# VHH binders against Cytidine deaminase 5 (CDA5): the designs that were tried, part 5

Target 1, 346 residues: Cytidine deaminase 5 (CDA5), of Arabidopsis thaliana (Mouse-ear cress) (q9s7l8)
Amino acid sequence: MAQQYKFVFTAEQAASEGVTDHKKLPKLIRKARNLVKAPSKVGAVGRASSGRFYLGVNVEFKGLLPHFSIHAEQFLIANLALNSEPKLTHLAVSDNGTVFQDPCYDCTRFLKEINNAHQIEILIKNAHGRDGSFKSLESHMPDEFGSESILSAEPSLLLMERDNCLALIDEDSAAGGISSNADLCSFLKLEALKAANKSYAPYRKCPSGVALFCEGEVYAGWYIETVDRTISLGPVQAALVDFIARGEGKGFDKITGAVLVEKKDAKVGQEDTARKLLEKIAAPNCDFKVFHCQEERKDWITGAVLVEKKDAKEGQEGKLLEKIAAPNCDFKVSHCDEELKDWIKL

## First folded at step 5 (VHH; framework vhh_brivekimig_d4)

Design s41 (from k12 with A33T)
Fold by ESMFold2-Fast, scan of step 5:
Parts: C-alpha cells; structure tokens; sequence
Structure s41 (fold): chain B 346 residues (1-346), chain A 122 residues (1-122)
C-alpha cells in the first residue's frame, strides 16, 4: 500500500488540521511535513485566491549541479499552475518547519511573474520576535519593482490560462501498421504538446512541455520562464512536481517513458537538461524522445478573409483593407510568394 | 485485488453499433490510463483505444478513428467503448486493459477478464 501524500488542501481540509486562515500557514507547514516524502524537508506553503492551500518542497538530485534542483517556492508555483489556480495571495517559507525564513531572493523574483505580484503577501521574520508578519511583496523588495509597479506598464501573466497554439512538426510514419508501442509514444507526444501549449515563455518565446510515464499514469509539466533565465523552471522539473504531488510516493527510478516537446532551434533548449536529469534519476531503461513543435498555420478561416492591395508607390503604399464574411463558409488563405495578399473562397 | 469485467458484446450487422462497458475494481480507477485491446480469431492482440485517468486525452488506432469513441465515468469506475459503423473486420474478443508499464518494445497491461465477443456478420 502506498503512503498518503498531500500537496493540496481545500479550505475545509485545512480547517480540520487547525488552519482556518492565512495567519496559520506556519501550522500547515509543520503538519504537512508528515504527509510529504521528498529529498528535502525545506518547505513553502501558499494560499490561493480559491481558498485552497498548496505545499512546495525543495527537490535536489544527488550528483547533479544545483541548477537542476527545484526550489520549494518554484515547486509551489508549479503546483498552483498544474491545478489551474490563477492567483497566489499568501506565502510562507520554512527551512525546517520550526524556523521561518525570508523567501530566497531569486525565488522572490520568480514570484514577480504572477499577475498582481505586488499584492502577494509574504511571511517575513520579526527582528525582535519569534513570529513573522505578512508584508506585501512590493513593500518587502521595493527596489525590485523600481520607480513604477511592474503591473502598471505590462502585467505578468504567469498562472493565467493560455494556449500557445502549437502543433507537432515531427512525424514518423515509417513504421507500418498499428503498434501498441508506437501508440504509447503518440499518447505521450499528445500530453507533452498539451503541456507545451500551457507553457509560460513570454520573454524568449520558447515554450516547451514534458510528459512522463510511470506504472500506468502520465505526469506532465511545462517550462515556466522568468526574465532572469537562471531562475526559470524547466519542463522536466515541472513534470516532476506533478509526479511528486500525484505519484503517491513512487520513486523516480520507476519512470520508464518520457517525451519532450519544444520548438525547433529554440533559443532556450530543454533537451540537454532533460536528458541529463532523466539519465540520472529515471529507470535505467527509460525511453526518452524529443519532438518539435511550431505555431499552427491556419489554412482555413470561418466567415472572413483579409484582403490587402498595395499601390505601385514604394514607401507611400496605399492599401485597402477589407474583411468579407460568408456565413457558414470556410475560406482558404494561401501564401503569395510575390508578396501579394488576396482572398480565396473554398 | 484488481478486477476488470467487460460486457456489451453481441452479434450485429455491418454498419450497426454496440456499446461496450468495463467495470473496474480493486484499484484507484481515476489514476490509471485505460485501454481497449481486441483479438480477432487466429490473430494476435491489437490495441484499439486509450484514455487518460482524467479523461482529458484519448488516442485511437487508425482503423477505428471516427467510428469508435472511448469514454469513462470515474464516479462509477466504468470504462466505455462506443462502436459505430461496425465492419466485419471489427469481429474480435474485446478486452478492457489497465495500462501498467512501458519498457521499450513491449507494452505491459493487466487484462484480468476473458473479454467480450463482438461479431459483425452480414
């Protein structure tokens, strides 16, 4: 029988453990440590706008460089994203469940990617007391927000629902007929593509996703980017957050399949990092494959097509822009190699 | 103890429809990818369709795409296969399978039942 692991608490479940509001988050960390088995006991706990409470733990990989690790705050944010939580309201961090620490500075910068980041309240140590007090993220680190709130110019969209409109460009049809093995690979490709379509990659535009297979279940995660690349969370690390949170104590050595979907020739590639990590922690026979994606081309549009006509004058081009709608009709828009745009009816 | 009990098979004319059911017990049904696998007389097993634990992802063999629909009801621990536009070549024993492992060239699954027979005859 597997030990029960719990990384997500409804408000009712948290209350039954004595945590009725955010001011009792430290109590939840101490209680939750008995419910989580992870390589490290350093933890984070957060309250989402939904009223649910989430746990994060540090995950370090023996024999790998620190940049492969998952910080407790990164784990927490990935866990929120995996559960479609749009907003974090309160956060507390502890190194051992008894002494509270200020959040890691790098991880605090990661929190700035969340919508309404300046209003997130962080538990900070009291200089003269044992208990901490909640401070807004902006008041705790005003220099990081500059002379103007990051939300006043262009708000970060981390944790908001998205679709990157990606489709696979790599296809192998050389194998003849229907095969269970080929079909599993296709299933993992679909799950990894779905993850890539949820990926938060606003700065370098290189979304990616990973799907892992372990004992009948698929676990998935996606790349979560920050403006500072060094604190971004890779897709394989995000998939391992899903694995730890839902895998009911399974060891990494039982992961037997993995698929990465990323853009071809991406500025930020994930293959080398994912391969090294999986070779170290997954089953010795783990089958790892990489497939490439790109933004979908729309050959068809329903009800409208864009017409552009340019005059003969360079630098003073006049154009007529017109939309034409045909109810219940699809129109094919084709490339024009001569730089002319026209409208075609199907 | 893991148990899978199939039902819904029968004799049907070409172009007809059948709905197969699989009642699962002895494991956390919502945590497992489930599959339908068939075996025609004198042939080896052929994978038909799979559905993720949450039901959000489905995959179909090319021979059944557009004709068969896999679904599940996690509140009832039941897997379904709606088969439309049936053809004589769909004649087979249909098995409910829990997807347990993948190891290179071999798909591992639990088939704990004797299947349900589907005969498509003219």
Amino acid sequence: as target 1 above (346 residues)
Amino acid sequence: EVQLVESGGGVVQPGGSLRLSCAASGFTFSSYTMSWVRQAPGKGPEWVSSISGSGSSTLYADSVKGRFTISRDNSKNTLYLQMNSLRPEDTALYYCARWTDYSGEFLKYDVSSQGTLVTVSS
Scores: ipSAE 0.052, ipTM 0.520, lowest interface PAE 6.0, mean pLDDT 72

Design s42 (from k12 with S31N)
Fold by ESMFold2-Fast, scan of step 5:
Structure s42 (fold): chain B 346 residues (1-346), chain A 122 residues (1-122)
Amino acid sequence: as target 1 above (346 residues)
Amino acid sequence: EVQLVESGGGVVQPGGSLRLSCAASGFTFSNYAMSWVRQAPGKGPEWVSSISGSGSSTLYADSVKGRFTISRDNSKNTLYLQMNSLRPEDTALYYCARWTDYSGEFLKYDVSSQGTLVTVSS
């Protein structure tokens, strides 16, 4: 195997680079900056609960607006997600691996989406600008960030394992969404669907995933939403994180195929952004296709329960279920989930 | 030069098992997706199974799903096809193929010239 382009380090590997504890995290940022072809000013290094260290770099695309860019902190979070890390314990951000910087305002809010975000320790610049000290994310931004998440009472679950239960729409001419031929498009559709099923989209409910093909390998990523969607990470950007981290320094101009899977008529659509980015960076002959998905229907339901929550508003779901449920099934009014809503045609 | 050498073929009874191997040389094996393609006597070539460079993604023809398993060992530059519950219809010359290009939905292969013969007969 090639030993170049490491974006993931075991504790032992990090120690061999002079990082014996979390306080020396910025030392790894210089390595990360040498691994990308696009201009990069800022790097991020994180320690996960597993004890492994992860790198992120700022990736900018010339000729495209700033919202197409991947911030170093977004790269790091996507890298953690791609490696199934459930928690980030420590984070440092730096221009050169020696001068500490506070994480950007928007990226700090991105960190709030992680489970146990209040326990993340961030390396903050001291008043004298030379040394830093670790401060908890909650201590750093006690009342200013994450107000919508607190008000919604929805748990922050970005790095937790999930399955969005999505399936490709049947109007695709292939039964089960996969051709009997081993065509690359069928292969990429499956990988993009798997990515969409891992997508974090708790606020606008528009999960999506992208699969990229480059020289015999598939790279994939998914949409990662924040409460302030202007800093959300698109699925093509997330797939490029996978490409940079695992692609052994290959240029984006070697990407020859791409598939996006997203919901039909999504409130937050990804097609236009993905197409513009791929047209700019991928191979001139890169083939890009979009397929649509929907929530998969479960097995036949012989009974249903609707649970009423004490502080919830009276819903219309219970009234409709009463008309549709089998004549001999018992049911109780409750707070309906998305699956029941689809089943009873709310 | 690129070389793909298949082995493991033979004569087996219906319901039996067989394991095919493909030894690759002349290229960085882990950077290429690989496939198994077969050709039965008097028939055209039929795709059987594919695996990505890392081995994380696999795909199977409907005719072999649940019976065949594709795998690879990148440290040994070797591709495998484990064939279980073999049927007379599986009788064919089996070829190892390297994915070389992409154009729309059409994928170009470098196919071995030799192949390995699998005969399922009573």
Scores: ipSAE 0.132, ipTM 0.561, lowest interface PAE 4.7, mean pLDDT 73

Design s44 (from k12 with S30R)
Fold by ESMFold2-Fast, scan of step 5:
Formats: structure tokens, C-alpha cells, sequence
Structure s44 (fold): chain B 346 residues (1-346), chain A 122 residues (1-122)
């Protein structure tokens, strides 16, 4: 039944399950444990700034090493991202024997990546181990806050809207084609590219996305990086979060197609991990293909006239470029675009 | 019982417009990617356009790109093809098709329909 596999709740729907405020989040964890047929019963539940509640479950794959698995907290974060939630306010986690438990240290580092990390409250066990209280993430992990990081220079943090401005490489586009020979593969390429454009990869700059095909529908997910790459969430794992959350209880063995889009020669490649996972869980005849992308040129001006400038005030140079550029030209002048500032052609 | 019923075909002058509809029943429409394919008299079938189950992705054959628009209304279990700037070479029987698996073949679908005839002539 569709309702048995619900991973997102409105405030009203959560209240019907006995959750009237964030203090009752552990009640939803018991529901989360029964939503996935995975061997692990670990669950996570979060409240977003929208007032909606999100579930995460641990997903383990029989016959694969633990690093292929999806931790409940990773599932929750991917679920928030897939639903365009900009902020997480509260988080509670549970395991097989406990109503709740402290989130693992590695998984809480994912929370630090979120734009409102200082305001996130997590449920922590008290001294007796029976009850808990919400503590701010900063109070729980003070050493992870207070120092500036490379993230201060990023245009957007985890869960914020982003567009990586990626396009398929000409070689891969020409080989596949979107023409009279277009098929489901072309479809999956576009969905995987859209996913790669949402990918959070601030440390190594290797965004990627995956699209999965199952019985007429496409499921997608993207790479979510953390400073410690060993706890990053791969794009195929993120796409499986989408599959579990929206697939209405379908088995992984019904997945018949998959496409990965990643940068050519990426320092952090996803192909080997994705291939091994899909070989184990997907349909025996599942077709898996990899395509490559690159950043769109930010210095491109369509239909503009370029003029060589010898002597001009810097502000006047910018205004002149805007006047000469084509009406639909998306051109932004910055201190990093020195080469473009020096050239305008009549 | 899976059924697809096309409608909206007719005779139109070059440069005219038509909107085709495909009413689906007997399956969870929103869960399936759908396509429009056409067959001109004396020619083999030609893929025209495809749309994902959610409607978030669309693809078009080069021959119709910029002129045709595929869309769907999952609340009404209906697929549409808006055809603008019609040409004599667009004359064909138009079929809607449901995709059931990812085989990599050019045309893959598990249902056949009666089609709707589009004739572009003066």
C-alpha cells in the first residue's frame, strides 16, 4: 500500500501519529524502522523549518561491505535535499534496542555542512541513558565550530539552492545524440545531469548525479560531500533514497536502467562504487552507463561586439560591456574577469 | 486492463496547429514514462517525443523540436502533444506508447493503440 511507505509528513499528519511537537520525534522513529525491508532497523527523524517531518532509515546491502550502506542520518539529509528543504531544525536517532540514541559523530559532521548548522538541535541521551534532551549541534561538537573553513568562500552550503552550471561533454553528447535514435538512455542522461547540477561538492569540486529507471519511472540523486570524504554520500546511494521514498515498496531487483553523470577525470570518481552496488541489487539485465560533464563557460557572450580598450575608468568599462552585449546575454563583470574587461570589439 | 485511446487528429492546412490527447487507463499513469510515435503512409514508425512520469524531463526528435510540445496531466491520466507550425511531412498516424523497461532499443513499449490520423494538406 502507498501509505505504508511514507517518508515525509506534514505537521497535521505527524500529529495523527502522536507527534504534536519536536519533543515527540522518537515516536516517528518507531514507524521509520518498519518502512524499509533492510536488515538494519536504525532510524532517524528530523523536523524542517517548513514544519514538515522527514524520516531516514539505515539501508544495508547483503553481500557488500559496510561503506556501501546508507546511514539513517545520511538518508534523512538526502530526503531533505530531494524535497528542497532549506533548513533542518531538530534531529533524533534510534537503533534496534533503543527509543533513541546519540547520532554518530561522523554523521553529525554532515549536519555541520548545512547552512543553518548552528541552529540545529539534536536529541542527546542523559546520564542515565533512559531519556534525552535537545542540544545545539555547536554545543555537542564545539571543536567543529569557530574556525573559518574553505566553505566560507562557497556560493551555497548544503540544502541551499544550487546550480553547478554543468553540461555534457561534446564527445558524449555526440555519441548518444538526441535525435531520431533517442531512447530512455537520453532521458536518464538529462535527469542525471540535473542531479549533478544539484550536487554538493565544495571540497574536491567533483559533483555527480545518478538517475535510475524502474517500471516506467525515474528516480534521481546526487553526491553529497563532507570534509571527511569517507562519510560522503554517493550519488547512487542518494538515488536509492529517492527510490525508497517514492517507489511505493518496489524491490531493487526491478531497477533495469541507470546513468551516472560525473566530471571527466574527477579526483573523486563514482563509477566503480555505483557499478558494484547495482550489480548486486538491481535487475540482472540492468543497463548502467556513465557520461561526463564539464562546467559551462562563464566568459561566453552571444552576439556581442568586442572592443579593445586602452584607457577607460573601471566603472565605465563595465557599463560599456553591458550596453554592447546581446539582449539575452547573461554577463556578469567581476574582479576575476580581468581578460574580459580588457577586450571590447567593434 | 491497459488501454490507451488517442484523439485530436484531423485535417489542417500547412502552418496550422493541432493538439493530440491520449487517455490512459488500467495502470498507474504517473509511474510510467510516455512517448508519441508516428507512422507516415508507406514509411516505418518514427519516434516523436517522450516525457517522464513526473513530467520533469522531455525529449524531442530533431524534426519536431521547437514546433511540438509534449505534456501530461497525471490527475486526468492524459498525455498531450501540442503541434504547431505543421508541415505536409507531419502527415501520419500518431500513437501514444507506454515504456515498461530500459532495454536501450529505439522504440520500446508494451501497448499498442488505434492511433489518431493527422493530415496536413491544402
Amino acid sequence: as target 1 above (346 residues)
Amino acid sequence: EVQLVESGGGVVQPGGSLRLSCAASGFTFRSYAMSWVRQAPGKGPEWVSSISGSGSSTLYADSVKGRFTISRDNSKNTLYLQMNSLRPEDTALYYCARWTDYSGEFLKYDVSSQGTLVTVSS
Scores: ipSAE 0.051, ipTM 0.521, lowest interface PAE 6.6, mean pLDDT 74

Design s45 (from k12 with Y32H)
Fold by ESMFold2-Fast, scan of step 5:
Structure s45 (fold): chain B 346 residues (1-346), chain A 122 residues (1-122)
Amino acid sequence: as target 1 above (346 residues)
Amino acid sequence: EVQLVESGGGVVQPGGSLRLSCAASGFTFSSHAMSWVRQAPGKGPEWVSSISGSGSSTLYADSVKGRFTISRDNSKNTLYLQMNSLRPEDTALYYCARWTDYSGEFLKYDVSSQGTLVTVSS
């Protein structure tokens, strides 16, 4: 059998499924639902600026409350993020691949976190409930955008490249695996830390990431926050998006290892949710471990600005410089010289 | 059918360098973590290095840190081990390994039966 990506299609691959332009996006939703083996589930399909098409499906976990589930639009956005797509251009939501529906209000608010949100075109039903037309997200929800972009004060938005500059607190335990168990654990720690460093957590500053192990392969995902906490996507759910999209139809019961990396004493902790979900769906002997991280490098443009200059005599010792706070979180450093400007630039 | 074919071994003097290669087939190479494992004459297997499927994460045994570099080319389905500053104690059969299963006690590997021999001697 020819190898293809289940939830990611080139323009040519989409055409082979009968999707020759963005107006036929709902046809791809049937493909996504059949791959998950949940035909009654609502799906989502999007076109990225790269020209590739991305699929999302609703994922519900038997015996767990609805807040553990992954909504089709959340799946789609996580799928875009996992594939480093910088922009979503078109989105359609459909139940059966032939009948489309308007995205729910909560899901459209989730889309608002994306860096090109105002330009995203969504398929909306006409007044008579048939034959939709693409309408910009901003036109569909004008009152939600206003004159100011959400997160205008933050350095980056959801689908933009990100590094949270996190390091493991327990570095000694992460260093060099010398046995098969230590090797796997160290590896899952590094993958989960890399995921945490991609985590979008602008409102509560609690980034996190999860790595999963299944039959020789590693899957990873990260916490994706929204201003409305209730529609945020947890890191284990994001890792399961990766698992579903790349796992070639493997069951969750084949997952035998998992690592969560999150900040110690995080206001929004992920451990309890991840543990309950994995206990329900993963292999009965699945080994789940939690490790803690902290910011390794200070962001010079945020509220906690510290500047250290190398001591010319020692060449390795630094001096802590005084900070001067200006109104509206603007910072100036006293006793600044030309050398110090190079440190601030980094 | 999973196949792992190592090459690049040989005889070198202490301080010399070698580059090992492992050609992989029969599975989706880019999604599997890979390792190098060695077995010195009369000793048990020793883990040397691991690399993630994407290549973004690497791990090394303390005995080889700073001297060996693991890398991969997913477009060619090939795993590499660059070995610098070789020492007599690096003499071993070197195997590339595909991560397969985890029992909660041990990580299991698919390793080739062939290996490639590295001999460091004056």
Scores: ipSAE 0.221, ipTM 0.630, lowest interface PAE 4.3, mean pLDDT 74

Design s47 (from k12 with S52Y)
Fold by ESMFold2-Fast, scan of step 5:
Structure s47 (fold): chain B 346 residues (1-346), chain A 122 residues (1-122)
Amino acid sequence: as target 1 above (346 residues)
Amino acid sequence: EVQLVESGGGVVQPGGSLRLSCAASGFTFSSYAMSWVRQAPGKGPEWVSSIYGSGSSTLYADSVKGRFTISRDNSKNTLYLQMNSLRPEDTALYYCARWTDYSGEFLKYDVSSQGTLVTVSS
């Protein structure tokens, strides 16, 4: 009888809904559709290594192009990430909760970014039946994994714990202090920074995060990218996954505040996309602000000193740079000459 | 009608402790984020701490981190501020405030109380 929105189930809770094993996953998709006000016929359901079940639904935005939408598989992965699940074990896609469907090709490429991608089993239609059987993602698309598993020394690390070590730029803090609503901006700004520090951006190095304010609660999400630049999930879309999953059926028109944190010179900027989406769906009076971040120096780097010396030896006087680093650490030079000079003064 | 009534202020020596309370009425308390704001004599208001409606997340000004703790009891419609290791610079009128809306054009806090005075004197 519960009319409350539910996108995460324990194994026991799923069993009470008639889902006693992963082969009955499509039953949970129908429940998710009945709880979400969406004209979507497609859904996704996944089982995590924790034994919990996660739901994903397609979210389309009226008046916006398809690339603004959230695919059910993207929703599911964002939902897993928001709940700190380290692994996805099984995935099923269904139109009506009773008929099995093959996952879309573009969405399966998104699944490749997950740290245990080779071990994920997806429900595929049986070649000689109307039911489905679980097959590894690798066996379903072997050409995509053969070269990647042999040639790449770096595994895909989506869903692994991360910290991008980002800090806000002081200039943006000063701009926020001039506004009449600095305290509220500070609250959302810190939540958006926290989200940006969880962002999966290994290929373009442009992490970002969004925090949304709705009726006294904050919802947050982060940018999740793919290697092929095909279907990444923007930070505002990821924050909307959090909003839908935890917002108890509130409409998007109740969102009255939003903050984006991204790098100032990001090659992949999120501001224009976030602004356009929020203008269409959020409250008419919704305030949207952008703040910028940069990578902080790690402690192992702070032990290194770059010293300019004049060489008095035979020949022309010149500058000799002596590199001093903490034991077992490499010295790295940032692009900020003023920062380096202030460091040498100490 | 929204009402916020602060209490718990007083005179303490440096290093002492005080617990402030804010009794809220006239709205669904659990649905709103709450803040503590202080104003020292002759100075402008300074934000001190905030807590989400659910109580799941808290924020603190750098000047009070590690010394002050914000909390709430939604069953009693009450906001708290536990102040430890008090310093003379903590002397101020303390106000509780309700987040009514997020707007970059205007501050949207509801403050209907006169505040509670905290004096830290050696």
Scores: ipSAE 0.011, ipTM 0.389, lowest interface PAE 9.4, mean pLDDT 71

Design s48 (from k12 with G53S)
Fold by ESMFold2-Fast, scan of step 5:
Structure s48 (fold): chain B 346 residues (1-346), chain A 122 residues (1-122)
Amino acid sequence: as target 1 above (346 residues)
Amino acid sequence: EVQLVESGGGVVQPGGSLRLSCAASGFTFSSYAMSWVRQAPGKGPEWVSSISSSGSSTLYADSVKGRFTISRDNSKNTLYLQMNSLRPEDTALYYCARWTDYSGEFLKYDVSSQGTLVTVSS
């Protein structure tokens, strides 16, 4: 019995647990309850467009207020993001695979940020919680999708591939190399920066990432924002999802290092929340460091020549290229009087 | 009884390749993150690359990124560094290092006692 991914199942692996289709999703929730040493038994299970199944569990931290917790649905979404899944197709919530629950309103607001939110089907329970039917998220929350879907139309949505083009700016920390453990700081710092570059922060533009060190392994996660910041998932919580999913049942008290990367003077800062949480759950000797980042590559084009229209308004072509090309995308456009569409292929 | 033994160093021309190996014994290799660290004559130690205990995460110094590849075989308790497009600036004594946790420190690593010499010369 080799150890498998505890929170990710192939269609074949799910079938071996008696889950042959999405209607049997709640059966996997019982397994989820046995995979995490958490005070809550409520779980979530989702099917991705890849055909893989993902589990989420409630994580509550003893001695901390409920807003530090990770809801099962938030855990599931972070787990999807950590595994580069672009779409969620079905979601069910239950305490043990027998009594079903409707996803909470706050948690369903995370779902609407996903690329295919209109098509996500959620299990809606009957009055006794023993049975239910799958309903589209849009039909369950119609007022939340209309104008919000239009207003939130951005090039990159939650679960879509992204690069925030962030680089470290803390010159005082980078210059001098006075730390004897600089190699570990660099290891976690770069992993936290990679996480910050995957961060979904479309409303307040304050991406951030966290990297955690435990017994030779790095776990990472990033800030996942919703329009209401109070229900957003913090980067330390997202990194703990990675820790729980891949850490093979290790306790939080084994975490000995942590790095947060966030923008300097961010309107939504993560340091205080991350520090307080780590002080309560991590190893007594856990060292926590914060480094700052800024957008770097967004304005930097290597090998690209901008195209200009004869009658273009000032800066209009540069805005268009920035909007349609990924920051890490290599493209070449000649300088000329022709329309941009003659030179740019998507 | 922790032992790290490096091998694979030698003399190579600029643009050439070398593969370094580190044989580990005396501890559970699959439970530790590992690094390659180098020291050029008259210089301090320079971190080159790190790999997590499972091999799922790797990091490289900017000076070697795209040219060097770190890997590990936990079944053989062996760490590797594949070095391509070698430059004179890569000339150094290369050490294998095991990561360990210490009180008052984020993390400290144990460096091999001997190292393996890599000389890149025209």
Scores: ipSAE 0.351, ipTM 0.697, lowest interface PAE 2.5, mean pLDDT 74

Design s49 (from k12 with G53W)
Fold by ESMFold2-Fast, scan of step 5:
Structure s49 (fold): chain B 346 residues (1-346), chain A 122 residues (1-122)
Amino acid sequence: as target 1 above (346 residues)
Amino acid sequence: EVQLVESGGGVVQPGGSLRLSCAASGFTFSSYAMSWVRQAPGKGPEWVSSISWSGSSTLYADSVKGRFTISRDNSKNTLYLQMNSLRPEDTALYYCARWTDYSGEFLKYDVSSQGTLVTVSS
């Protein structure tokens, strides 16, 4: 019979394993280690405001630099986001499922991005307790919360519901609009766009999303940014969290398709990292495609116009140059009737 | 064993409506993207519409956009196609298909051999 793989536990399921509250999180991580296939070991467990418990595992990729890896804490946060959990209340971390340790300092800075960060309690190792004691994230890192933050101007924080209002650019929407006659890659493209619209990118403004195809199933994830880009989670890594959590133990070598959606000419691009990772782990015949998006503007004017009279023969006002533009304004040459020029002034 | 059973076809006059259903079994329905494909008499198969595993994304052929609506009920393992403003050119055998390859070729789907006949005639 096949073993069930669980990365999410209801309060009732956790209680059946002896975990009736957050103080028993260390018990859950030790028991859950046997519920996840090797080589990944359960390295983090968290409680959400919903009362559900979530697991995170460390994922390393042989032959790739450490920054390609997924830390257990990053896995946990991505797992919360994929399940639409708005808040994390408690977190515990382990190196082997039996010995508890303080969370990686870089990963605790990642937690600072969450809407309820001041209230998150993390298990800290102390000299007097076998399992340590819970301390608020703020008390553990007071200097991080005393600094001025650009996030005060952000419309939504990490784990809060968001829509980046991104649309595919015309050159990548070859079928006209969102319709497609035969290009099924367009369907995987739409799933990646949905993921990009959930992406948290407050510092560099370069949201992105990935959709993966494996044996008829689609898995998706999005870029989750921190102020320090080295601890940010890439969209392909986030999609692999979905793959591991829902894929019932399938190997990465079963992934046969992948689509990345990101902004064109993004200052922080994901294509090179995603391609390198997929070339190492996915099926040898895996097809990887990149499509570009831009923020939808509700302004009816999106460009600057060079206006030329239809008939410039009399030379009095043969050409008008006006910048009538929102950002990303390209100068266009338009033929204009004498009547239209009277409406374009001012 | 993957099984897809279509129903809901029939004879209607131009401008009429029909709702097709596809009952799926033998696989985890909620994990797969699904499509409707049709084959008109004497012509090759034509892709009609697709829906994501969650139902959040849909795609339509230009010929049916605005007239047909694809939907699914994952709790009942059932796929639907609501067809409105039917035209004689919509006359075809309609097949439910499980998406197994994103390459863009409909032949890479698992397509039911049964099909359901839709005839639009005056």
Scores: ipSAE 0.011, ipTM 0.337, lowest interface PAE 9.4, mean pLDDT 72

Design s5 (from k12 with F106W)
Fold by ESMFold2-Fast, scan of step 5:
Structure s5 (fold): chain B 346 residues (1-346), chain A 122 residues (1-122)
Amino acid sequence: as target 1 above (346 residues)
Amino acid sequence: EVQLVESGGGVVQPGGSLRLSCAASGFTFSSYAMSWVRQAPGKGPEWVSSISGSGSSTLYADSVKGRFTISRDNSKNTLYLQMNSLRPEDTALYYCARWTDYSGEWLKYDVSSQGTLVTVSS
């Protein structure tokens, strides 16, 4: 049976096309036009630490503003995340699938969200139009790495395993599923929640996920945030990366169902963007529903909680701290003029 | 040409167990969500359980939660339903179903014409 390459190549598959190492990435860009079922030419190719090679395509939607589009580098990163790749080692980009180009500023900032981003090597053109050379992101943009490390509220962990510990709020929880319609809706809801739990949203804390239904299969993706909100990848766009990569060349007009899961009253909401995009590209009868989630409590607490009343019994506070606090924790204890002392998390 | 062939049905006493299998061919099995649907004598079809193409997500009807387990082996193109603590009410013809489309408010399935009979009786 004929094996068709998609958006992921094993080292063996790449070698059969003459791409035996990262130095041959530009060759893969040229060959990829015959290897990928995609709406446009390949614009990004990368090598992961696993030795697998990944492709990205630029996706633009007719009649929609540029901010709805998926840049080839964003596609590539979403594709790495969908395949649980922990590291990108080398990247080469092209604007037309035939000649390599330097990555754009916005796409380079997207790359900085990846763990160990300073060590990612990108193909940069030489000053006199000669063949390019690989340079680390840190070497290419040295001033930006120091500044952003100071401003980061959390380590850049985009491709690391994560669980946002989100659950559907009571009114949106799956309650039945006896009928075939309830079955599909409940299924898409759970897949979108699982996607939201993988969502990378460290700056504005508004994770979200989307699940799409097309001809018997579910495709899913999640919001991937950058420090500059304008270059973040929305969950419906990320789900479309999954759709293009696994959908065997199916048209967007075959998408007949979609579910978005996001936090209620999120500062960065996805509903309007997702609805507008799906109205433009999906089947005319596509059913789109939005459900809300919230963070659940951790299974275990490592902090200390103090409760003191004006009439509290002697020694009661010490017993509470002994029960809750971790053996090697550092915590603050003070007398309150109020009935409740502060909770201390370590 | 989609083919779904169920097996594993039989006669069992209340409290017993059965494992149903569905051998699939004619399509890329790992790309499709699958369901088990049953039809008891004189009743309409009832959805029992569903599983995603990757196997990472499962759903169950309230009547079978905690008793039935749906699973799949994509390397063998086979869907399974492990049925424990069987009750007389579980007596039905069980069908393997492939998800095909969503139209309006209804999910469409490709369902086997044969099914496998499960009878729970003393």
Scores: ipSAE 0.091, ipTM 0.532, lowest interface PAE 5.6, mean pLDDT 74

